# Designs tried in a protein design chat: miniprotein binders against q96jn8r1131to1294. Part 82

Target 1, 164 residues: q96jn8r1131to1294
Amino acid sequence: TLEFLENHGKNILLSNGNRTATRVASYNQGIVVINQPLVPQLLVQVRIDFLNRQWTSSLVLGVITCAPERLNFPASACALKRAAWLLRGRGVFHNGLKICEKFGPNLDTCPEGTILGLRLDSSGGLHLHVNGVDQGVAVPDVPQPCHALVDLYGQCEQVTIVNP
Below, E stands for the ipSAE of ESMFold2; O stands for the ipSAE of OpenDDE; V2 stands for 0.75 times the mean of E and O plus 0.25 times the DockQ between their complexes.

## First folded at step 8 (miniprotein)

Design kk12 (at its last look DockQ between E and O 0.04; V2 from the best seeds 0.00; counts 0 for: pae E 7.2 > 1.5, pTM E .776 < .8, other shape alone 4.049 > 2.5, placed apart)
Fold by ESMFold2, look of step 8:
Structure kk12 (fold): chain B 164 residues (1-164), chain A 96 residues (1-96)
Amino acid sequence: as target 1 above (164 residues)
Amino acid sequence: DELERKIEEIIYRAFELVEKGELEEALELIVEAIRLAVENKDKDLLVWAIYEIANIAQELGDPELLEKVLELAEEAYELTKDPEIKWLIEYLEKDL
């Protein structure tokens, strides 16, 4: 079953059978990774449970293509400079490089209850789903295996893995 | 180790400067990182520096800098054969 990996950001507490991640301090140190790589055509989803509107920026979604079990995570996902493909705000980033200025909705404005999904298509394209609706290909050719990552940054204080 | 601490300082400071929008100062740090990477044959630092200059060039909107970044990336690819640099070259060529 899908769980958040025990190796995570230092401000994260896991609960609900490791399916729920809560950031319990500050605005950062909130990286979590799902314990199994993405399987082509299978949707992985998280729900935004709690937001703190005191902050202006919110969560980051994406994938990493390196082994996550013993990786030392940076304070924020944006400091991942290798093996990372991230959706942040309205942008798509690879290794810190903004490769798309505007894709899908602005993640900084998604409300509580929003369900965000990641799915690889048969061509290795990474799709974002929002409340079940496919937003199209964010990244056309992601190396496999890759692991889903959520950074509970800023506004985002809790997410839960949910079934599609 | 002295070299490792210097590299970490450059990377974190450059990240801070880019987030603050101080792109000219960030560029100076990345140029220093390139010199260190070449001097020490540090492929990981070189790949990082090429990606960061590309990011800065896009933010500045400077087409001459973007062309120089492509030249640097092609040279770095010949030195390293790193697939991340090959990806970047293909990406930049689509935009040009």
Scores: ipSAE 0.015, ipTM 0.488, lowest interface PAE 7.2, mean pLDDT 84
Fold by OpenDDE base, look of step 8:
Structure kk12 (fold): chain B 164 residues (1-164), chain A 96 residues (1-96)
Amino acid sequence: as target 1 above (164 residues)
Amino acid sequence: DELERKIEEIIYRAFELVEKGELEEALELIVEAIRLAVENKDKDLLVWAIYEIANIAQELGDPELLEKVLELAEEAYELTKDPEIKWLIEYLEKDL
């Protein structure tokens, strides 16, 4: 089953069989990685469970191609400068560099209950799904294996892995 | 580029301080990063920096700092005329 790895940000508390991640302190240190690597046609989804309006911005979603068990997580996904493809706001970033200006909905404004999904297609393209709707290819030709990453940042304080 | 190198260094240091919970010290570096980002017209860095400062302000319980951040953002917009920065300002204002 899909679960978050025990190797996670300092402020994360896992529950619900490690399918729920809650940031229990501050606004950062909230990176989690899903245990199973993405494979073609596997849709991995997380639901935004709780937004805390006292903070600013929201979650970052993406993939990493390094070994997640060995990753020393920075306070923010924005600090990941290697082997990282990230969706932040409406932008797509590769190792800190924006490779797409406008893609999908603004993640900073997604309400509670929003279900965000990642899926690799047969060509290695990484798709974003929002509430079950394919938003298109966010990143073409993503190296495999790769793992889905969620940074519970800012307002986003809890997410849960959900099945399609 | 030397400027880019400087920015990278400051960002690195800021992240290190944030990870250590040294938010006040990190704040100083982030402010510097904003200045350099404006100079280098790095809107992505500006966006990050603004969010960080906003959250640091909240963490420190300093609402006045958030107002200062908005002022900095406005200044940044005036200098860069980047529509994303303008959007960010509007976004932050709605959350206030």
Scores: ipSAE 0.610, ipTM 0.848, lowest interface PAE 0.7, mean pLDDT 90
ESMFold2 (binder alone), look of step 8: mean pLDDT 72; pTM 0.597

Design kk13 (at its last look DockQ between E and O 0.04; V2 from the best seeds 0.00; counts 0 for: pae O 4.9 > 1.5, placed apart)
Fold by ESMFold2, look of step 8:
Structure kk13 (fold): chain B 164 residues (1-164), chain A 96 residues (1-96)
Amino acid sequence: as target 1 above (164 residues)
Amino acid sequence: DELERKIEEIIYRAFELVDKGELEEALELIVEAIRLAVENKDKDLLVWAIYIIANIAEELGDPELLEKVLELAEEAYELTKDPEIKWLIEYLEKDL
């Protein structure tokens, strides 16, 4: 029973049994976190439901390796100063350091209906899935436990957790 | 802490300036943030600021700056024993 945590960004409204997150104001304050840590047999998937092309950038996807239940979320995922591994645009970032210039699709151009997935492999490698297709290892060795994170940033106004 | 929030703002602004291609301004801001974090004895902000200056140094392609960042990271590791600084040191050593 995967759900978004009740601890989330200020501009998020949860619905659909906490499986749908909507950003209801502005362009930021849209961080949500999945309620269970990633394990090798768990594929966490979200569908992009609504985009507003007024904005240039879109959602950020990734993991945090600290406990999320009482964390004070910043306005944007890129301001997570510790314990963060993020996919943004075409790049992969760790605590603001770009560790890979180009990985997977450009998240800023993914259309409505795209299903984005995260899972760990047995070595702690973080895999991105796009519409069911494994894009390979984005981050080779993520500390555990970690939780999947989505920042409904800019264009991205709604995502829904979907079952595999 | 009002000063802590100000230092965080400077660090994040430096990160944003990299996105905009304003690397010189980003470097000036992050150097200031490092100085303030050291003076304020804020180990967490120092660690983050070191990550950001490492990012700036790589975007600039400046090997002298990268060497200085590695030295700073090694000093910070001795003070903090923070595993995230250890990760960064190992990362930077592979770049060199």
Scores: ipSAE 0.774, ipTM 0.909, lowest interface PAE 0.8, mean pLDDT 92
Fold by OpenDDE base, look of step 8:
Structure kk13 (fold): chain B 164 residues (1-164), chain A 96 residues (1-96)
Amino acid sequence: as target 1 above (164 residues)
Amino acid sequence: DELERKIEEIIYRAFELVDKGELEEALELIVEAIRLAVENKDKDLLVWAIYIIANIAEELGDPELLEKVLELAEEAYELTKDPEIKWLIEYLEKDL
């Protein structure tokens, strides 16, 4: 069963069998990691449940290749400077630096109810799925094992892991 | 937009230099990108550039530079009101 790990950002409250993450304070400290590592052809999906329009940015989605159970989470995924591939806005980031300017839809403007997915292909390419539609390879040749990461940042105050 | 393209090219070049460990040269380029982004009122590129310069500064380990970056970030925040920049400010302050 896919769940968020108990090791999470300080402002996160887990519920629904750890399948729902809610940021209960401020706009940051909202990083969560999914327990099972991504394996080829496994689609991991989260649904945006609630957005707070007080902020302008939204969730960050990506993967980490370090041990998530031991990770000391920074206030934002942006501060992950190693072993991190992140999707933010329309950009793709590696260890804090943008490596792609325009990819897929703008995550900052995804409405509530949007289902975002991550999937590794047989070649190690990381795919983004939006409402079940494959947006293409965001990151080629991602090291394995890796874990899906969600940063409930800015507008994004709640997400839930959903089945494909 | 031609200027936007130019700014992006500078940023990507800076990124490549960072990847090569040429941080000083990367810093020079990213500062230029910031200036141009401000001039062109490009908030997205400004946020991107500010984030990169912060990372460069941290890697260089220069406290004076970090302070300068902090000031720059504060100015950028006033222009963009982007929460990422706000976070960077708070993050950098803790490192100082």
Scores: ipSAE 0.039, ipTM 0.350, lowest interface PAE 4.9, mean pLDDT 88
ESMFold2 (binder alone), look of step 8: mean pLDDT 80; pTM 0.766

Design kk14 (at its last look DockQ between E and O 0.03; V2 from the best seeds 0.00; counts 0 for: pae O 9.2 > 1.5, other shape alone 2.622 > 2.5, SAP 72.626 > 70, placed apart)
Fold by OpenDDE base, look of step 8:
Structure kk14 (fold): chain B 164 residues (1-164), chain A 96 residues (1-96)
Amino acid sequence: as target 1 above (164 residues)
Amino acid sequence: DELERKIEEIIYRAFELVEKGELEEALELIVEAIRLAVENKDKDLLVWAIYIIANIAQYLGDPELLEKVLELAEEAYELTKDPEIKWLIEYLEKDL
């Protein structure tokens, strides 16, 4: 089953069989990684459960290609400088650098209840899904194996892995 | 936005400098980014810039750099009175 790894940000509390991640302090230190690597055509989804509007920005979603069990997480996914493809706002980032200005909906404005998904296609393209709708290829060729990463940042205080 | 893009580019350049160990130069760029963000009234970029450099400082375990970050954050707070920046300051102080 899909669940978040025990190796996570310092402000994260896992619950619900490690399928729910809650940031219990501050607005950062909220990185979590899903245990199973992405495989082609597997849709991995998380639901935004709670937003705290006292903060700006929201969750970062993406993938890492390094071993997640050994990763020393920075306080924010934005500080990942290697092996990281991230979606933040409407931008796509690789190793901290923006590689696409406008992609999909603005993650910073997704309301509670939004279901965000990641899926690799047969060509290695990473797709973003929003409420079941394929937004297209965010990253055309992602190295494998890779793991889905969620940074509960800013407003985003809780997410839950949900079934497709 | 052209200015927004400029600020982001400065931040990215700062990252590159940090990787090269040129922390003082990186810090200078972050200061510039912060000031430009304030000027442009872009709170999101401001918070991001401060957060990122703080995160880098924490990662590196450099107390001197952390102190500098705190100074930058304090300056930013004085300019914006943004509660998120204030919270970050308090958070970082607890780590020292």
Scores: ipSAE 0.011, ipTM 0.244, lowest interface PAE 9.2, mean pLDDT 87
Fold by ESMFold2, look of step 8:
Structure kk14 (fold): chain B 164 residues (1-164), chain A 96 residues (1-96)
Amino acid sequence: as target 1 above (164 residues)
Amino acid sequence: DELERKIEEIIYRAFELVEKGELEEALELIVEAIRLAVENKDKDLLVWAIYIIANIAQYLGDPELLEKVLELAEEAYELTKDPEIKWLIEYLEKDL
């Protein structure tokens, strides 16, 4: 069963059998990681449950390719030193380097109820899904194994893992 | 260990300056951090710093700085053999 790891950002409270993550303070320290690596062709999805629109930026979604159980997470996913492939706004980032200026929808504008998905294709390409619709390949060749990561940043205060 | 943490603080400060758009100040700090990481033989901090200086060069749009970053990255790859630096070199070269 897919759950958020107990190793997470310091402002996160896990609930609902560790399938729901809530950021309970501030705007950061909200990194969560899903407990199992992505399996090629299998879609992993989270629903945005609660947003605070007083912030201008919202969640970051992506993968890490290092073992997540013992990592000391930074305050924000964009400060991950290595092994991170992240979607932020419309940009795609690798270890803090913007590698694509525009991809898919702007994550900062996704409303409550949006279901965001990650899927590896057979070539190791990382796909974003929005409300079940494939947005294409964000990253063409992600090293495996990798784990899905969500940073409940800024606007995003709660997400829940949902089944496809 | 204490020196390693000091170097890490410098790199993190440079990262924060990049996020704020203070690219010239970030560049000054990260160049110093790279030198210290090499001298201290800290492979992980060196890899991190190389990514940050690459990000700075990308935002500044200075082709001469980008070329220097590629040279630094190649030297760092020879020191570390870290595949993340190899990936970065290939990425930067395809954009040329």
Scores: ipSAE 0.151, ipTM 0.575, lowest interface PAE 5.7, mean pLDDT 87
ESMFold2 (binder alone), look of step 8: mean pLDDT 78; pTM 0.735

Design kk15 (at its last look DockQ between E and O 0.03; V2 from the best seeds 0.00; counts 0 for: pae O 6.8 > 1.5, other shape alone 2.986 > 2.5, SAP 70.344 > 70, placed apart)
Fold by OpenDDE base, look of step 8:
Structure kk15 (fold): chain B 164 residues (1-164), chain A 96 residues (1-96)
Amino acid sequence: as target 1 above (164 residues)
Amino acid sequence: DELERKIEEIIYRAFELVDKGELEEALELIVEAIRLAVENKDKDLLVWAIYIIANIAQELGDPELLEKVLELAEEAYELTKDPEIKWLIEYLEEEL
């Protein structure tokens, strides 16, 4: 069963069998990691449940290749300097550095109910799915094992892991 | 946008300096990036930059740096009146 790990940002409250993450304070400290590593052809998806329009930015989605149980999370995923591939807005970032300017839809403008997915292909390419539609390869040749990471940042106050 | 790219490059350089322990210089660069972001009316980049530097400061556990970040954030708030920056200031103050 896919769940969020107990090791998470300090503003996160887990519920629904650890399948729902809610940021209960501020607009940051909202990093969560999914327990099972991504394996080829496994689609892992989260649904944006609630957005707080008080803020301008929204969730960050990506993967980490370090052991998530031991990770000391910064207040924002964007501060991760190691073993991190992240999707923020329309950009793709590696260890905090932008490696792609425009990819897929703007995550900052995804409405409530949007289902975002990550999937590794057989070549190690990381795909973004939006409402089940493959947006293409965001990151080629991602090291394995890797874990899906969601940063409930800015507007994004709640997400839930959903099955395909 | 060329200016946006320039600002990002400055931020990246700041990250490199932080990794080298050159915090003062990194801070200077970030200040410059923030100012440029204000001038370019790029609130998203501004908020992001301030947020990231604050997080770095917290991770480093450097109270002096954190104080400087607060000063920077306060300056940015005065310039933009962005509520996210205001919230960040309040949050950081509680962490000190």
Scores: ipSAE 0.019, ipTM 0.249, lowest interface PAE 6.8, mean pLDDT 88
Fold by ESMFold2, look of step 8:
Structure kk15 (fold): chain B 164 residues (1-164), chain A 96 residues (1-96)
Amino acid sequence: as target 1 above (164 residues)
Amino acid sequence: DELERKIEEIIYRAFELVDKGELEEALELIVEAIRLAVENKDKDLLVWAIYIIANIAQELGDPELLEKVLELAEEAYELTKDPEIKWLIEYLEEEL
């Protein structure tokens, strides 16, 4: 069953059998990782439970291709120096390089209740789903194994893993 | 290592300046970070800094700067053999 790993950002409190992550302080230190690598046909979904609109930026969603269990996370996902493929705002980033200017919705404006999903296709392409709707390929050739990552940044204070 | 932390902070600050539209300041910072990473022989920070200068050059829309970044990435690949630099070289070659 899908859970958030116990190795997470220091401002995260896990609950609901490690399926809910809450950022309990500040605006950062909110990285969480899903405990199973993505494989073709595995859809990982999280629901945005709670937003604090006083911040202008919101969650970051993506994958890392290095082993997450003992990784020392930076304060924000955007400071991951390697092995990171991130969806942030309207853009797609690899290790801080914007590789796509506009993909899917603007994550900074997604409301509470939005369900965001990640899966790999059979060619290793990373797909974003929004409320069950496939947004297409964000990254065409993600190395495997990779793990889904959420950074509860800024506005985003709580997410919950939901079953598809 | 305090110098390594300083270099990391400069690189991340340069990344943040891109979001603010301060592209010339970002470029100045990242060039300094690259110089420091080379002097300190920090290959991991060099690789990351090259990703960030590539991002800055892309945002500036300066093809001569992008060509220089590609040359820098090729030199860094010879020095580091880091597959992350190889990926970046291929990306930049397609972007020309």
Scores: ipSAE 0.804, ipTM 0.923, lowest interface PAE 0.7, mean pLDDT 91
ESMFold2 (binder alone), look of step 8: mean pLDDT 80; pTM 0.758

Design kk16 (at its last look DockQ between E and O 0.59; V2 from the best seeds 0.00; counts 0 for: pae E 3.5 > 1.5)
Fold by OpenDDE base, look of step 8:
Structure kk16 (fold): chain B 164 residues (1-164), chain A 96 residues (1-96)
Amino acid sequence: as target 1 above (164 residues)
Amino acid sequence: DELERKIEEIIYRAFELVDKGELEEALELIVEAIRLAVENKDKDLLVYAIYIIANIAQELGDPELLEKVLELAEEAYELTKDPEIKWLIEYLEKDL
């Protein structure tokens, strides 16, 4: 069963069998990691449950390639400068370095109810899915094993892991 | 380790400055962090610092600085043999 790990950002409260993450304070400290590593052809999805329009930015989605149990999470995923491949806004980032300027929809403007998915293909390419639609390869040849990461940042205050 | 803590603090400050768009000041700090990380042989913090300076260079759009980053990354790789630094080198070589 896919769940968020107990090792998470300080402002996160887990519920619903650790399938729902809620940021209960401020705009940051909201990183969560899914327990099982991504395996080829498995689609892992989260639904945006609640957005607080007080903020401008929204969730960051991506993967980490280090052991999540050992991570001391920074206040935001943007501060991850090791073993991180992230989707923020319309950009793709590796350890803070922008490696793609425009990819898929703008994550900062995804409405509540949007289902965001990550999937590794047979070649190790990381695909973004939006409401079940494959947006293409965000990151080619991602190191494995890797874990899906969600940063409940800014507007995004709640997400839930959902099955395809 | 006291030196490690100091390096972490500098890196944190540098990142905060980057986040604020204060890239020039961030650059000064991160260079210091790199120096100290090399001195202390702190591989993880060195990786952090190298990617931060790469990010700064990218944001500044300064090709000369990017070339310097490449040089620093190559030196760092010699010290750490870290695959993420190798990735950065390959990335920079491709785009420069």
Scores: ipSAE 0.512, ipTM 0.801, lowest interface PAE 1.0, mean pLDDT 93
Fold by ESMFold2, look of step 8:
Structure kk16 (fold): chain B 164 residues (1-164), chain A 96 residues (1-96)
Amino acid sequence: as target 1 above (164 residues)
Amino acid sequence: DELERKIEEIIYRAFELVDKGELEEALELIVEAIRLAVENKDKDLLVYAIYIIANIAQELGDPELLEKVLELAEEAYELTKDPEIKWLIEYLEKDL
């Protein structure tokens, strides 16, 4: 059963059996992590439920390769210093290094109702899915185990885990 | 840890400047952050700062700076033995 982990950003309220995360203050402190590591048979999907277009940037999506249960999360995912592989805007980042300039859609423009998915392939490649459509390999060989992460940043105020 | 917080602030400022496209100012800050992290023997912040200067070098497209970054990364690996630095070295060498 996929849920958001109880260890999360301080502005997050979990609801709906820990399957819905809402950022209830400010524009940051909104990191959530899925409670199971990614494996090839597991497609982790979240739906963007609510956006506030007052903010310019939107959610960050990705994985961390260290244990998330006791991790001290920074204010935003982009400040993760190690073991992080992130999709932000159209870029792919590892520990602050942009490793791909354009991949998939611009996350800053995804509307409410968009379903974003993360999956590992059999080679350890990280795939992004958008509304059920595989966007290809964002990161070719992510160390395992890795854990799916969403940062409800800026525009993004609520996401819900949905089943494929 | 006052110095550690100062180093973190400099690195985050450099990251913001890179995001804004202010690469020369970001480079000045991150060089200072690296120097301070070495002096303070802060291995984790050194590793992170090396990642940021690598990003700056890529954005500038300066092969001489990239070679200097590789030298810094090799030095940082000798100091830290952090596998994240080894990954970075291998990544940068693939693009050469």
Scores: ipSAE 0.288, ipTM 0.687, lowest interface PAE 3.5, mean pLDDT 88
ESMFold2 (binder alone), look of step 8: mean pLDDT 78; pTM 0.736

Design kk17 (at its last look DockQ between E and O 0.61; V2 from the best seeds 0.00; counts 0 for: pae E 4.4 > 1.5, SAP 70.819 > 70)
Fold by ESMFold2, look of step 8:
Structure kk17 (fold): chain B 164 residues (1-164), chain A 96 residues (1-96)
Amino acid sequence: as target 1 above (164 residues)
Amino acid sequence: DELERKIEEIIYRAFELVEKGELEEALELIVEAIRLAVENKDKDLLVLAIYIIANIAQELGDPELLEKVLELAEEAYELTKDPEIKWLIEYLEKDL
């Protein structure tokens, strides 16, 4: 089954059979990774369980193309040392460089209960789903293998992996 | 490695400043991080720092700075041979 990997950010506590991740301190150090690489047509979904509106920014969602089991996670996903493709706010980022100004909803304003999904299409395109609705291709040709990542940043204090 | 952790800390601070829109202060920090990464021969941190300075230059919209960043990226590619820097060079050459 899909679970969050035991190697994660320092401020994360895993629960619910490693399907729930909670950030238990501060605003950062909250990176989690799904325990299996994406394969074409696999839909990985997480529900936003708890938000703390004291912070302005919220979660980051995306993929990394290096093996996550022994990776030293930085404080924020955008500082990952190896190739990453990330959705933050309304933007799409590659290794900290904004490559698209607006894609999909503003992740900083998604409410509790929002279900966010990632899947890879047959062409290697990375799709974002929001409450079951495909937002289109965020990244047209993601190198494979890649691994789905959530950074419980800022507002986002808890997410849970859910079935489609 | 204490120097590696220091370089990572500078890069993190620069990234946080970029998120807050303090681009000129972020630029000063990332230039220092690049110098230290070259001195420490830390190829991974150099690649990360080059991406961040490219983002800063793009956000500032200064064409002279973008040209300097391109030169710096080409030098970093010579040092690292990392395909992520080659991708970045090609990307920047399209967008000025």
Scores: ipSAE 0.192, ipTM 0.605, lowest interface PAE 4.4, mean pLDDT 86
Fold by OpenDDE base, look of step 8:
Structure kk17 (fold): chain B 164 residues (1-164), chain A 96 residues (1-96)
Amino acid sequence: as target 1 above (164 residues)
Amino acid sequence: DELERKIEEIIYRAFELVEKGELEEALELIVEAIRLAVENKDKDLLVLAIYIIANIAQELGDPELLEKVLELAEEAYELTKDPEIKWLIEYLEKDL
């Protein structure tokens, strides 16, 4: 079963069998990682449960290729400068470097209830799904194993892992 | 390690400046970090710094700087043999 790891940002409270992550303080320190590594054709999805509009920006979604259980999480995913492929706003980032300027919808403006998914294809391409719709390949060749990462940042205060 | 801590601090300061759009100051800091990382033979911090300077170069849209970054990345790869640096080199070569 898909769950968030106990190793998470310090402002995160896990609930619902570790399938729900809630950021209970501030606007950051909200990184969570899903326990099972992505495998080809497995769609991993999270639903945006709650947005706090007092903040700007929103969740960051992506993958890490290092061991998540031993990772010392920074305050935000943007500070991950190694082994990180991230979707932020409309951009795709690798270790902080923007490798795609405009991809898919703007994550900063996704409303509550939006379901965001990640899926590896048979060629190692990382796809973003939005409400079940494949938005295309965000990263053409992701190293494996990799784990899905969600940074509950800014507006995003709660997400839940949901089944396809 | 005292020097390692210093390098790390510089790197993250540079990153914060990048996020604020203060690219010129970020560039100065990250160059220093690269120098120190090489000196201290800190492979991990060198990798981080190289990616940050690449980001700065990209944001500035400075082709000369981008070319310099490629050179630095190649040098860094020789020192570290890190696959992340190899990826960066390949990426930069395609975009330049």
Scores: ipSAE 0.252, ipTM 0.657, lowest interface PAE 2.0, mean pLDDT 91
ESMFold2 (binder alone), look of step 8: mean pLDDT 80; pTM 0.759

